# Designs tried in a protein design chat: miniprotein binders against q9h3h3. Part 118

Target 1, 235 residues: q9h3h3
Amino acid sequence: EDGFTAEHLAAEAMAADMDPWLVFDARTTPATELDAWLAKYPPSQVTRYGDPGSPNSEPVGWIAVYGQGYSPNSGDVQGLQAAWEALQTSGRPITPGTLRQLAITHHVLSGKWLMHLAPGFKLDHAWAGIARAVVEGQLQVAKVSPRAKEGGRQVICVYTDDFTDRLGVLEADSAIRAAGIKCLLTYKPDVYTYLGIYRANRWHLCPTLYESRFQLGGSARGSRVLDRANNVELT
Short names: E, the ipSAE of ESMFold2; O, the ipSAE of OpenDDE; V2, 0.75 times the mean of E and O plus 0.25 times the DockQ between their complexes.

## First folded at step 10 (miniprotein)

Design gA6 (at its last look DockQ between E and O 0.79; V2 from the best seeds 0.00; counts 0 for: pae E 2.0 > 1.5)
Fold by OpenDDE base, look of step 10:
Structure gA6 (fold): chain B 235 residues (1-235), chain A 103 residues (1-103)
Amino acid sequence: as target 1 above (235 residues)
Amino acid sequence: GSRELRKEVRELILKAWLLVFKAVELFDKGDVSEAIQVLREAADLFQEAAKLAQKAGDPELAIRALEMAAWVLEYIARLLEKQGKPDEAKQAKERAEQIKEKE
């Protein structure tokens, strides 16, 4: 595990969100242009700061692909944060159920499958598979971090619209596996990020709701999905 | 050059976010006064980053950095109100409003 704390990775992600994104938007760009775009901007070569010799001359926060059904809706994040601050002040016990209810009430329901990969051909190939699945409508939206440091891992994020919809979360895992990805996947709701809930939080809340492990020769799904909160296999 | 300045801006932004997350940790430990101090430092770094971004010819990044500074100051104001420091809370809120007017 690269020695970056969850807080450092979160700070890097927040800083990256402030920079321009390289986006392929399937709503406005023909699917036939995807291969040329992927060849122009392989994530292993795109650099965070636009280093000399990189495909990008300017800083890039993320490389992203938007599907036909993608709608940018973050919900009421401000209302969520206010309700969270009030809850913290009340001294009431905070549970995963509490966070779920806050998320539902404020319509902050997005979540993401995460995979960490070393820079190189395997990363670029994984990203190409995900990007195709997004353009083909099997996934809604995905992003990948550019290359920041030598030896640093890059992260691919594959979003789902509702972390409370177990079927939708599982369908996204299946689509990722169908794209040929065999690494460990972890699923995190965005609400946990907005509320500052990381690994070492005072409520002992696990920020990872699901874990997907690839399985050789198993069911048609090719993965086992574990509910981390309940320690139950869903597949 | 302009490239070095752009890198410096992003280093400041990263440091500011690290301070925000440190403040969240301090708040969780009950160290609210220290959390407020760290958040003030984060707001200052975002404002410094905005000034440097403007000098670097990146006005869009400057605006985004100011937005983050204002957001941090509003959070400080809410924390100060909870601590029974309404005058300091008002000052932080007024500073946030002044930043938003420059955006």
Scores: ipSAE 0.777, ipTM 0.933, lowest interface PAE 0.5, mean pLDDT 89
Fold by ESMFold2, look of step 10:
Formats: structure tokens, C-alpha cells, sequence
Structure gA6 (fold): chain B 235 residues (1-235), chain A 103 residues (1-103)
């Protein structure tokens, strides 16, 4: 059932990708306009389908903030998918190392820290902190899902440009914590998303590469980050 | 277009994506012929969604739906080549290219 639920959520995310996004682009918009934009479009109030009384009159797939250093590069996704299909039919073993090499070869290196929050002030406050960190240059790009009619949790995605760059991934975690975020974070390379590899996959691959936990008093400057593949603490 | 038409378009798009993910699951299990059948249905739904999006006054969504239909057809073509069906693969590639030309 978990696989069914994960596939439905993935399909909803793909459909949302195809709708218009509400974007604050720091490359073309002065930073002084950010607070007004955040007040106009809180993620708890922006509706997926443009409900009456919403700040948006039309459907919105995602709310996003692009930093001044944002470089939109998905890599060779089509070549990645073709090579993955060939690998599956070859009979060769499929391992985390194989997936990593495939991602490197096709330049599909992006990944994201994820957090799930219920609609309300906590979500809007967390998003505002992330958005400010992006505009201030501590993070590159982030997005948040809008409110759906059924309620439930919304997701904030904070992207990094290279999941193989462990230092860069840890620096993004630190920037998220500096924005006041205390909830559990999980990190997923985009290669798993593009190949449709979920938790209950037949190859027993783990799409969550890292977990980050905020610690009371244990780490005065940050968080505890666990490498899920090796069950090894990195911080 | 009306909100009702635009909602119908989005329901078609969601259904098409669900079929794509079902096809990926079938391919992962080794059921390639079944995956191709499901992908053909997904491509048809994306094309239907594009026609309805244009009628609903949402040409940007129509373009994106056609892009997804073309992507699905290219996926079908790759699977057909691996099954030793090059004539069918060629037809799928040609249909995908025709969609891309009209964008």
C-alpha cells in the first residue's frame, strides 16, 4: 500500500510541475520586494486549483524562490532514462554505486532536502525563512507545495546542485537550520525521482541518502546528519 | 475557458501520469509488453488533455501536455526497439517528432 500511496503522490507532483508556478526570482527582482511577496502568497493560503478567496485565481503547481546563483540544469535526463532501461534488460547488478555512476555520467546531479509540515503558521514561517536564505545567497533554490482541498501535509524542497558533493549538501543543511528549522529533514537525489525509484523498489535501493535531525543542546551549531546507506553519522 | 474544463484537463493529466508510473512498475517486473500497452494509453490521455486544454483557453498547459505525449512516445519507441519491433518503434518516433514540430 505504501508503494501505491508513493506513486499517487509522485503523479500529483508531476502534474503540479506542469501547472504555472508562483516564482520570486532574485536574479530579476530586488530583495526588498521579498517580504511583500511572502505576505501575498503564504503557502497555507495559496490553493492548488485557485479556489475562491485565495490569493491566486488560477491553479498553481508550486511556489518557488530562485537565488541569484540559480543555474537551471536538470542534466541529460532522457539519456539517463534510456541508459537505465538498458541496464535493467542487461542482467547486470543494480546497486547504489551503479545509480551514482549513471547520475554522474548523465550529469543528473541535483538533489533536495525535504521537510513535511501541516498547513498553518509553522509552514508559512518555515517557508519564509527558507525563502530569505535563498535570496540572501545561503541556499540556491527552493519550492513549496500549495494548499490542497483535502488538507494534509505540504512539502518544502530545498535543492542542491550536486548530491556527490557531501560538503555542499551539509552546508545546505546548516543554512536550513540557521533559518530556524527544527523538523526532520531527508535528502533525496533527483536521479531516484527521474527513474521512478521509491522506498519499496525491487532492487532494495534506498532513495533517502541522508537524514538530518535537530538536536537539543547536543550540537550548539547545527544538526546530526546520518548517512542512511552506511548508517554512519557525518556530523 | 471555464474552471470546469480546466479541472477536467488536470484530471486527465493526473490519470496519464498514474499510467506512466504503472508502466514503470510493469517494466521493473519485466512485463515490457504490458508496459508498452499502458504507455500507449498514457500518450493518448496526454494528447486528449492537450486538445481539451486548448479548448479551455490554456495553451501553455496544452503545449506541456503535448511535450509529455512526445516523451511517452519516445519511451515506447525505445522499448519496442528492445523487443525487436523496429517498424513499430519507427512509427512511434515519427509521431513524437510530429508533435514536437507543431510546438
Amino acid sequence: as target 1 above (235 residues)
Amino acid sequence: GSRELRKEVRELILKAWLLVFKAVELFDKGDVSEAIQVLREAADLFQEAAKLAQKAGDPELAIRALEMAAWVLEYIARLLEKQGKPDEAKQAKERAEQIKEKE
Scores: ipSAE 0.426, ipTM 0.784, lowest interface PAE 2.0, mean pLDDT 86
ESMFold2 (binder alone), look of step 10: mean pLDDT 86; pTM 0.864

Design gA7 (at its last look DockQ between E and O 0.92; V2 from the best seeds 0.72)
Fold by OpenDDE base, look of step 10:
Structure gA7 (fold): chain B 235 residues (1-235), chain A 103 residues (1-103)
Amino acid sequence: as target 1 above (235 residues)
Amino acid sequence: GSRELRKEVRELILKAWLLLFKAVELAEKGDVSEAIQVLREAADLFQEAAKLAQKAGDPELAIRALEMAAMVLEYIARLLERQGKPDEAKQAKERAEQIKEKE
C-alpha cells in the first residue's frame, strides 16, 4: 500500500542498524526498571533523528529489549553470501529447500515475527506487552523502529533463534498473542534479508514463511498460523 | 550545525543502501557491469558519510560507514573476478584493505 518498495524499507532498516540503539538489557538491568524505561522511551515518541521535543536528543536506529537468555549469534553471513553467489553462478535451481540448507550450513538461523502498527497508544501498548514478555523470558529479543516521517508505520520485530524450529516459531506467536497483540503477524527468516530476497525476486521465493492471524474464541493459542510455502494451516 | 551534518550523513547512508540493493538486483539479472558501477557509487557514498560523520563528532558511525564501504568493494572484487577482470578485482580488494587499516 505505502509506495515504499520492499527495497526502500530494507534500506531504511539497514541504515537504522548503523545508528545507536536504545536498549533495555535484562541481563544487566533489573526487571523492576522496565516500566520506567518504557515510560521514558515510548516508541511513538522516540524519533529516528532526535527531533526537538522527543525523548531522545540523538538519532536512534532501534529501540530494543534483550532477555536474560539472549546471546547474539549472527552465524557465518560472509560464507553464506559467498555460497549464494556460487549457487547463482552454477545455474542450479534455487528453492526454499536450498535456502534452508544454506542457512543451516552457515548457522544463519535467526528469524522474526513482524508487525506493522501506526504510531500512538496502540503501538506503545503493544511494545510494552512485548518488552514485558522478553524480560519475563517468554521471548528472547525484540526491537521496534522509532518514529520516522509523519504518518509512517512503525515495525515491531520479535526474534526466534531458529526459523527451522517450527515449534519455537509457534511458541513465539503464542507469547505475542498472550501479550495482547491482535494484528497480523508475518514471519521472515533473516537469511532472506542477508541474501537480498524480497518480493518479486527472480526465483519466485516467498520471503515470508508464516502468517499469523488473531482468532476470537479459537484454540488456546488465540491465532491461526499459515505455512505460506506449503499453504497449510499449522494450528 | 552539527544536527544538519548528522542528517546529511544519514541521507548519504540511506542512499548508499538503496544503491546497494539496486546493484544486487542488477547482478542477479545478469547486468553485472551496471551492478559494479552502482556499487562503486555506493562505496563512495559510504566513504563520504564516514568523512562527514567524523566531522560531526560521531567516530563510531564513521567506522561503521567505512566497514560498509570495504564490504561493498569486496563485493565489487568478486563480481570483477566473475567477469574475468582479475587485475581490477585486485585493485578493489586492495582499496578495501586500505579502508580497513584506517579503522
Scores: ipSAE 0.700, ipTM 0.911, lowest interface PAE 0.5, mean pLDDT 89
Fold by ESMFold2, look of step 10:
Formats: structure tokens, C-alpha cells, sequence
Structure gA7 (fold): chain B 235 residues (1-235), chain A 103 residues (1-103)
């Protein structure tokens, strides 16, 4: 009724997916061009709809950087969705283990670290650090939302290939922290996105699989990572 | 002018996504007939958005909106099969194929 609901925020993200993206693709663009591109398209100034005075004249859904080793593979999303629909009517229990098995069976294994930041220099600086990590090969792909509303938070998504590969997910967290990012990070497997599980749900599934908190003082990793599904600290 | 029309297209797309999410929730609750009704509206809005996107000079958005309309119709077909209505499911699949051919 009042502000943005979880459904409305999810719908905005899906609609943004359908608009053009501003992409720096390291597979086809020399790394020496990254700084100029970042200066041209700071996420705090790129507007969702191409507002007057913004660097983009047309709507932009996302700003993204693709790394040298990025190999897109969303898996069998349609098969996943059909199996999910059948499972709901089967009477079998739906648990985090069930969802994990569906994702494995249909090869929908990607996931993403998420961070939410207010518009401004901190957002632009964080994005620039992430974009460098992608171009330098420490991360594979990242995107950031454009500015849509005055004072509203924006999101940076950093993708990994396989949410079941905990070492790979932890390596991505480490690369994010090495870029100077100190805020809370949450990790969501893409399987939850494709099945529309992005808030409280009747199965009590938690779409946040991992949580990373920056550690003050002395830690070799610089973060503490919790597996929320199994309630186990990984670090 | 065309900038206002392009914004209207995106409002239709957002509304279509909201209806799609509502329909998924209804289907998960077991209200499959209502879910199908809401999905038909979502598919119609994606097609309307595609028509307006073409008029606004935004053909790539029009293609993506048609792809979404087809995907919604395929989802309708799966729900109709679950209800034991294979003839209606076939009609929804045929409409989805016609939309894909226009792309």
C-alpha cells in the first residue's frame, strides 16, 4: 500500500532486465578503457529512464561489467520451472534440500553476492572497485542498478558460477573485500529468482543462502561468512 | 511525444510483471483458475507493450515483450495441463508459437 513492497521491487528488477544494459565487456574491450567508461557512467548519475542531464539519453536497465573469463550459462530454466510446478502438486515436502537438488538437476547453479548502497560517491567508488576486480579476473561478472529515485538505495550484484561450490563463493567474497567493500553482503542463488522466491514464502525457504560481514581487526580473510541454510560459519 | 510513449510502455511492462507474480502466488496457493485468468491479462499487457514499443521506435523492447508474452502463454498451458484441460493448453501453446513467429 505505502512504499515499495518485495513484489514491486522484484517486478522492477525484472522489467529492468528487459531494457538495454550499459556493458563493459572485457572479452572485447581493452582493460585500459575501463577508467574512461567508469567516469562516463557512474551508477549514481546513470538514470533508469534517461532523464535530462544524465549521461544516458535512453532507458538503462543495468550497468554491467563482463570479465575476460565470463561464460554465460543460465542452465535449463524452463525445465527447472516446470519441475518446480510439478513438485508443488506432488505432495512431496519442499525444503532447502529439495530446491538445491532441482538446481543441480537442471544446471541452474549461478548465484550472486548483493550489496545495497545509497547513491553517491561511496556507491560509485564501490562499483569502480568491483568493476576493476572483474576486469582484472578476480571476479567474473557484476552489475549495478541505475538511479531510479532520489535517495533510494541501489544494488550491486556480483555473480558466481556455482552456489554449491563454497570455495568459489568464498573466493568471490574475498575479492569483493579486497576491493575495499565493508558493507553487509548477502548471497542469493539464481534458482530462487527464477522460481519467484524473493521474500517470505509458505515453505519458509530463505533465499539468502550466505551472509558476509566485514570483520574489524586482524582477520586473514577480512570477513565472517555464515551459511544461513545450515546455520554454520564457513570462516 | 515518443519519450512519453516509451515511459508508458515501461509502465505496462511493470504492471504485466506484477500480474505475473500475483499469478505465481495464486497458483502456489492452489487457486489455479484465478491464476490463469490473471496470466491472460499479463500476456495481453506484454503484447500491448510490444505494440506500443514498436510505435515508439523501440523494436528491441518490442521483441523482448513478445518473448515474455509467449513465455506467459506457455506457463498458462502448463497450468491447464495440470487441470486436465489439454485442448485449452494446446490453444495457449499455439498462441505462444504465433507470437514467436512475429518476432
Amino acid sequence: as target 1 above (235 residues)
Amino acid sequence: GSRELRKEVRELILKAWLLLFKAVELAEKGDVSEAIQVLREAADLFQEAAKLAQKAGDPELAIRALEMAAMVLEYIARLLERQGKPDEAKQAKERAEQIKEKE
Scores: ipSAE 0.612, ipTM 0.853, lowest interface PAE 1.1, mean pLDDT 87
ESMFold2 (binder alone), look of step 10: mean pLDDT 87; pTM 0.868

Design gA8 (at its last look DockQ between E and O 0.76; V2 from the best seeds 0.00; counts 0 for: pae E 1.6 > 1.5)
Fold by OpenDDE base, look of step 10:
Structure gA8 (fold): chain B 235 residues (1-235), chain A 103 residues (1-103)
Amino acid sequence: as target 1 above (235 residues)
Amino acid sequence: GSRELRKEVRELILKAWLLVYKAVELADKGDVSEAIQVLREAADLFQEAAKLAQKAGDPEMAIRALEMAAWVLEYIARLLEKQGKPDEAKQAKERAEQIKEKE
């Protein structure tokens, strides 16, 4: 993905975060209602701007599912940004380790597995599998982008609480694979988004920490996970 | 109609965010003066989006758009301070506070 594409996607995400979300919250809604909710709001049919004939009449930023154990904690994003600005001014070398330490210090530890899918049955089926895994407690929280322009891909984001917990990141990959997802997955810490670290940044930092590729007939995990920073396979 | 206005609001917001990211890139390259100019345009777009949101009967979006405009102005102020322009930085901060008071 071209640097321009990454910035555009980031701008779209920030704009979407300003709109209302369609949420299924398993903390307050019985799990038995999930199938009806999924049928009412299939991601391939929910439109970003509430187009005529869509399930939504009003704009929707995201469709989301919250698990029973979900607790929103964004950490100290403002303190993180201030520390980042100070670090840039210092002229000190900036490394992935530096960002990890900033994230830990300010408790900005969330990250997400990302998958990009074309609108249609495969997307809706993938989302249904993820949503069920969230409600069943295998995953904590996930969101999917609504349909925007014709031919545009939609993104599913599956969150983990701590990008520094390698085991937790790998468990989420396993749960996604168990839900029947076979596409390429990329893992990105939210701290990289908050600091504006995209592809082609001046520090040459890769915003993707992990990549997961589906593997046929292999390990019980069904995927190969690559550490992009170290270029090492973890599985 | 109200629907068309709501769409226009979202288009302005998207354009404003694109400008924010462009400005971040410019600032990172050392083009701080150009970054400030681009951020001023982004702040104006957020304010315009807020006005249109009010006309569209979406006061919640109007508030959120104003919050983003204020945030952009605070970022401009920080960049101006780094350029050794404290008076202009103060003006940007004062404008940000004026926006927050209207919320």
Scores: ipSAE 0.755, ipTM 0.930, lowest interface PAE 0.5, mean pLDDT 89
Fold by ESMFold2, look of step 10:
Structure gA8 (fold): chain B 235 residues (1-235), chain A 103 residues (1-103)
Amino acid sequence: as target 1 above (235 residues)
Amino acid sequence: GSRELRKEVRELILKAWLLVYKAVELADKGDVSEAIQVLREAADLFQEAAKLAQKAGDPEMAIRALEMAAWVLEYIARLLEKQGKPDEAKQAKERAEQIKEKE
């Protein structure tokens, strides 16, 4: 069921965050080693729990590539969560502007473009393109889920460091399209994740800030981007 | 063996996160007392997972699980303050700090 499935997927992602990751770190690893690493760890064959016959013998939570300029910073998540709880007891209205201000105040500004693909060549090819874009400096950091169960879709996450920087978010979209990716992309600020605001929430907030659709014959970026929070087309 | 213990650790971690999401939903509906009880169960599962991870030879997971247990206790403390129970909130905060020091 949709509601149950959404919470279960979120819980699985949180559990995966706690397991070891397979990381190609461009800050410490030569770019010439990337293709061999991609061939060793295709996301369609890396298993979540280290199944027999997979390239990994131990559980893997995520497969990730860090760019030369990657500098992780989650911000003041504890303060964000405390302020959120206090606001809920105040009886004040909760709006997208409220979430934006909380994120700014507590410097919890990261977000991600998401794409979902079935296991196989299409997924592995898309991941390879994204990984190369990260190592070449067009993107900062990306991760992909391992194969968890037969028939399930996997997710590629491409991070940006500030969802309020629209230009930076759109530049990441453009870099993803330049890697040859044509599927639907959705952008979600991490503030929604940290506050537990997902699909069905009582405030009817939309956790998807932007949607990007590949448009044949479009701009040099090759995409049409819709701002879901304000119902404004950006292209 | 160690592989089966490591699987059990992941089952406990997943169950704990499911309880956290259930508690957030309960608190959003105004069922704060019930949310706190569910969160206590989640904190217990994270601590059980940490103990089992140590037994399975996975101290990194044990540290992560204790860190999550502490986070849950801090969330409980915030909800208790919402209910006007500052002494209970202080106890939960102190418990969370003690767990962080054991890492």
Scores: ipSAE 0.502, ipTM 0.820, lowest interface PAE 1.6, mean pLDDT 86
ESMFold2 (binder alone), look of step 10: mean pLDDT 87; pTM 0.871

Design gA9 (at its last look DockQ between E and O 0.78; V2 from the best seeds 0.73)
Fold by OpenDDE base, look of step 10:
Structure gA9 (fold): chain B 235 residues (1-235), chain A 103 residues (1-103)
Amino acid sequence: as target 1 above (235 residues)
Amino acid sequence: GSRDLRYEVRQLILRAWLLVFKAVELADKGDVEEAIKVLEEAAELFREAAELAEKAGDPELAIRALEMAAWVLEYIARLLERQGKPTDAKRAKQEAERIKEQE
């Protein structure tokens, strides 16, 4: 039982966000260079702290790929946090609908599909498939965590612009599946992270909106997507 | 050496974030006083990380660590306001702004 509480993983992610990223930016770099970049920086070999013998000599927070259509927009996170504090002070009931409305009002709409994989060939192959899908314009942006500890799982994050756009979330799942990914996927809005909503919150809010399971011979999408908030299958 | 300093900076940052998440949990449980104490420690660790990052020759990381210290102080201010301590909240906000002016 890898005893990293959800809080430890979140703290590691926040600390990683403060370090430099290894980025392939398809807006400025030819797509023909992607394979050489992937070969140079395989996620299973890139180390968090730039260990001796790793491809990186300096610390790396994330390895990322930006697509042609990628535009960084974080929205009004400060306004969101202020509104959230005011809402908590009001004693009003807080629901998933409340959070959705706050996110819309402050334009904090980003979310991500998450997959956890052990270091090695399967991770590097999965990442290569995702990176190609981003460069080809099927996905907008993705990142993968570097190797932090021997045997520790690495996470791939595939972003969508709007967690409230169910179709866009499902299209991203389809693109991930088309890239050959067969593991469990979970979808999380970034607004829940910014508001400190984790698994054990007093409002009993689930930070995971969707779960995708791969299906052999199933629907044209190759996955079954569950809406966790409503406990309804979407595919 | 410089490598050891860079590692130490990152351990301070990681520890600071662990404290932030602990404080969020404490505040959610209604233990706001303990949450504030934990956040004060987190803010200090981010400041220490910034100072050490500068010594390590990483001014960009130093700036980011100071930004996080300021953010933590703003969170402390919000918690102090919830406790009905507006004067203390104002001091925390002023300290956050002082840090931002140094970036």
Scores: ipSAE 0.769, ipTM 0.931, lowest interface PAE 0.5, mean pLDDT 89
Fold by ESMFold2, look of step 10:
Structure gA9 (fold): chain B 235 residues (1-235), chain A 103 residues (1-103)
Amino acid sequence: as target 1 above (235 residues)
Amino acid sequence: GSRDLRYEVRQLILRAWLLVFKAVELADKGDVEEAIKVLEEAAELFREAAELAEKAGDPELAIRALEMAAWVLEYIARLLERQGKPTDAKRAKQEAERIKEQE
């Protein structure tokens, strides 16, 4: 059942990728226009299919903000997928280290911090904070799902360019927290998505690399980041 | 109306992606023959979605659906190579190339 749910969510995301996106692109749009754009397209009110009364009259797959330094680079995904098939027939063991090397070889190094929020003020406020952090240059690119199902949660994805750069991933976590975000964050390298590795699997690969939990008080203030593969606190 | 058709197109696309992810799991478990059968169904659904998207007045979605159909055929070709069936793999690649040339 849980496998069905994971596959269904993945399929919905892939279908959304095929629809038009609402994009604020800081590379071509002045930063002074951001607040007006955010007010026009709050993610809790932008609908997946352009429902009556929505700010959008047509379907929207994602709402996204591109920073001034954003350089699209998905890497050699086709080569990655071909090499993955060859690896499975080679007799060589498949481990987290093997997958990491495959991702490095094909330059499929991006990953994302994920947060899940219900539609409403908290979601719109969180998104606005993330979008400002992107335009101000603390983050590179982020997207948020539109509202599709009444009562359903939406997802904010904050991308990093290299999941093997642990310090860079932690810096992105810090920038997210500085934007006022206190909810649970999970980090997933894109290589797992491109290879279709979602849950527990025969290779014991863990698609969620890190978890980040916000901490308050005393000298322990800040994020507690757990390395899921090694069950080790990094902070 | 065209909004009803646009919704129907997206339901076909969702069903096609469900089949793709099911096929990925099957292939990862070694059930390659079944994975290929499921992928053939997914490619057909993407092609049907492209036809319906044209009728709905959405030629850009039709192009993207055909691109996904071609990608599925390329995935089938990779699985056929894994099975030691290079003639069948070449045929799937040729069909994928034909679709790419049309778009």
Scores: ipSAE 0.660, ipTM 0.870, lowest interface PAE 0.9, mean pLDDT 86
ESMFold2 (binder alone), look of step 10: mean pLDDT 87; pTM 0.863

Design s59 (at its last look DockQ between E and O 0.75; V2 from the best seeds 0.00; counts 0 for: pae E 2.5 > 1.5)
Fold by OpenDDE base, look of step 10:
Structure s59 (fold): chain B 235 residues (1-235), chain A 85 residues (1-85)
Amino acid sequence: as target 1 above (235 residues)
Amino acid sequence: SPELIRYKIEMLLRWAEILLKRAEELFKEGVDPEEAKELLEFVLRLLEMAIELAEKLGNEELLKRAEELIERAEELLRKLEELLK
């Protein structure tokens, strides 16, 4: 990826996080209102910058659903960044283990399952399934990117509290599959995002820890989860 | 935290400056003025966000840096708009 593309994507990600969000908060809004909210703000129609004819007139960074048990805890992101800068300056080897330890030390443990879908009915249907799973308490929090002008793929992010808790990560995968999602899922810790560790980084670190592939046949577990770091199937 | 806000401002300014330089290069190379304009509009948005945060933080240095980049971006935008007419 051209350095410019990476920087542009990073800037867009920051801008999206800072722009207004369309949020359904199950802690304050009755679950019975979810269907009306989903119909009002289908992610395939909500535009990033509030284009004419879109459900939103103002810029929207993300569309999100918060579950009853959702508590925003980002940990010590600032301390994490300072420690990361110090580590880079030290010239010490940087490994996935190093990042894991930094994350634990600064309590930056959140991670997310990611799915990329083209705009349209399939995206909106997938999002509705995920949103329902969040409101029903099977998942804690999820967000989806609005439609871009270029019509590129939109991303649904389903969060877990602790990327080091394999069981929790697998449970979220199961809940996503139960919601009817059959596409490829990739799991990324938020610590990698905060530290700017993207694809083709200078440390050759894979920002994806897990991959989930849906299987139509055989055993009760609807997906195979691969640990990418160890190249081992977990499921 | 004030420190997190400062970090966000610094990152916004950094990205804005990088993308502004790219927009200037696109303009000089005679690439599609619309592409340069779209990029510049995005730069201006980043800078507006940086200004809001800098004002909230009360950081005059970061505010001044954002204003300088805005002036540079607006001058480029003026030149682009003249070419599109």
Scores: ipSAE 0.495, ipTM 0.847, lowest interface PAE 0.9, mean pLDDT 89
Fold by ESMFold2, look of step 10:
Structure s59 (fold): chain B 235 residues (1-235), chain A 85 residues (1-85)
Amino acid sequence: as target 1 above (235 residues)
Amino acid sequence: SPELIRYKIEMLLRWAEILLKRAEELFKEGVDPEEAKELLEFVLRLLEMAIELAEKLGNEELLKRAEELIERAEELLRKLEELLK
């Protein structure tokens, strides 16, 4: 991926964050309404810009489900960003360890499992399973991208509250698999997003911390999870 | 928070300018005017978001920066529309 491609993808992600979201909020909406909401807004039919025949008439950046226990806490993002700017002018090396330290110091610890699926029944079924897991309390919060005009792959993001808590990250992986998800999952700490660090970046940092591959045989969770930085299997 | 809003505006403006420069290069090279037009349309969407946030923040300098980029993008779009006729 060249630099313009990476910058374009980053800009698209920011634009989606800024557009309206379609949200099922379990904190204010009864769980019995979830199935009707899922049927009204399948991610394969909700369009990014409100195409004719879509369930949405206006642009939609994300479709999201907030769990009953969802408590937004992004940490000291302002302090993180200030420290990041200071670090860049300091002459000190910028490494994955440096980013981890900044995230810990400023308590910007959230991260997410990502999966990419083509539009259609498989995507809608996967999203419905994840959404139910969120409302039932097995996961905290998830979002899925709407359908792009060209019908490319869409992404489901399943959030965790602390990327340094390996047990919690692995528990989320297990809950995703229990919802019937068999595709590749990758895990990205939110610190990279807040600092504008994406796949191709000038520091050569790898924002993907873990990979999860579904296996019928293997760990009790039914997946093989690899620490990408160290090529070490966690399971 | 006001600081997070300012950060978002700065990133939107930076990306909009980078993509605008890409569209200007495509035009000068005479390469794929349809791609350049699509980039400009996206640039204008980013700048409209930046203006919305800058108005919310009440920051006139950021508004002016966004408006200057809009003028550049719209000028190039007019040139591309003439080329595509």
Scores: ipSAE 0.334, ipTM 0.763, lowest interface PAE 2.5, mean pLDDT 86
ESMFold2 (binder alone), look of step 10: mean pLDDT 88; pTM 0.866

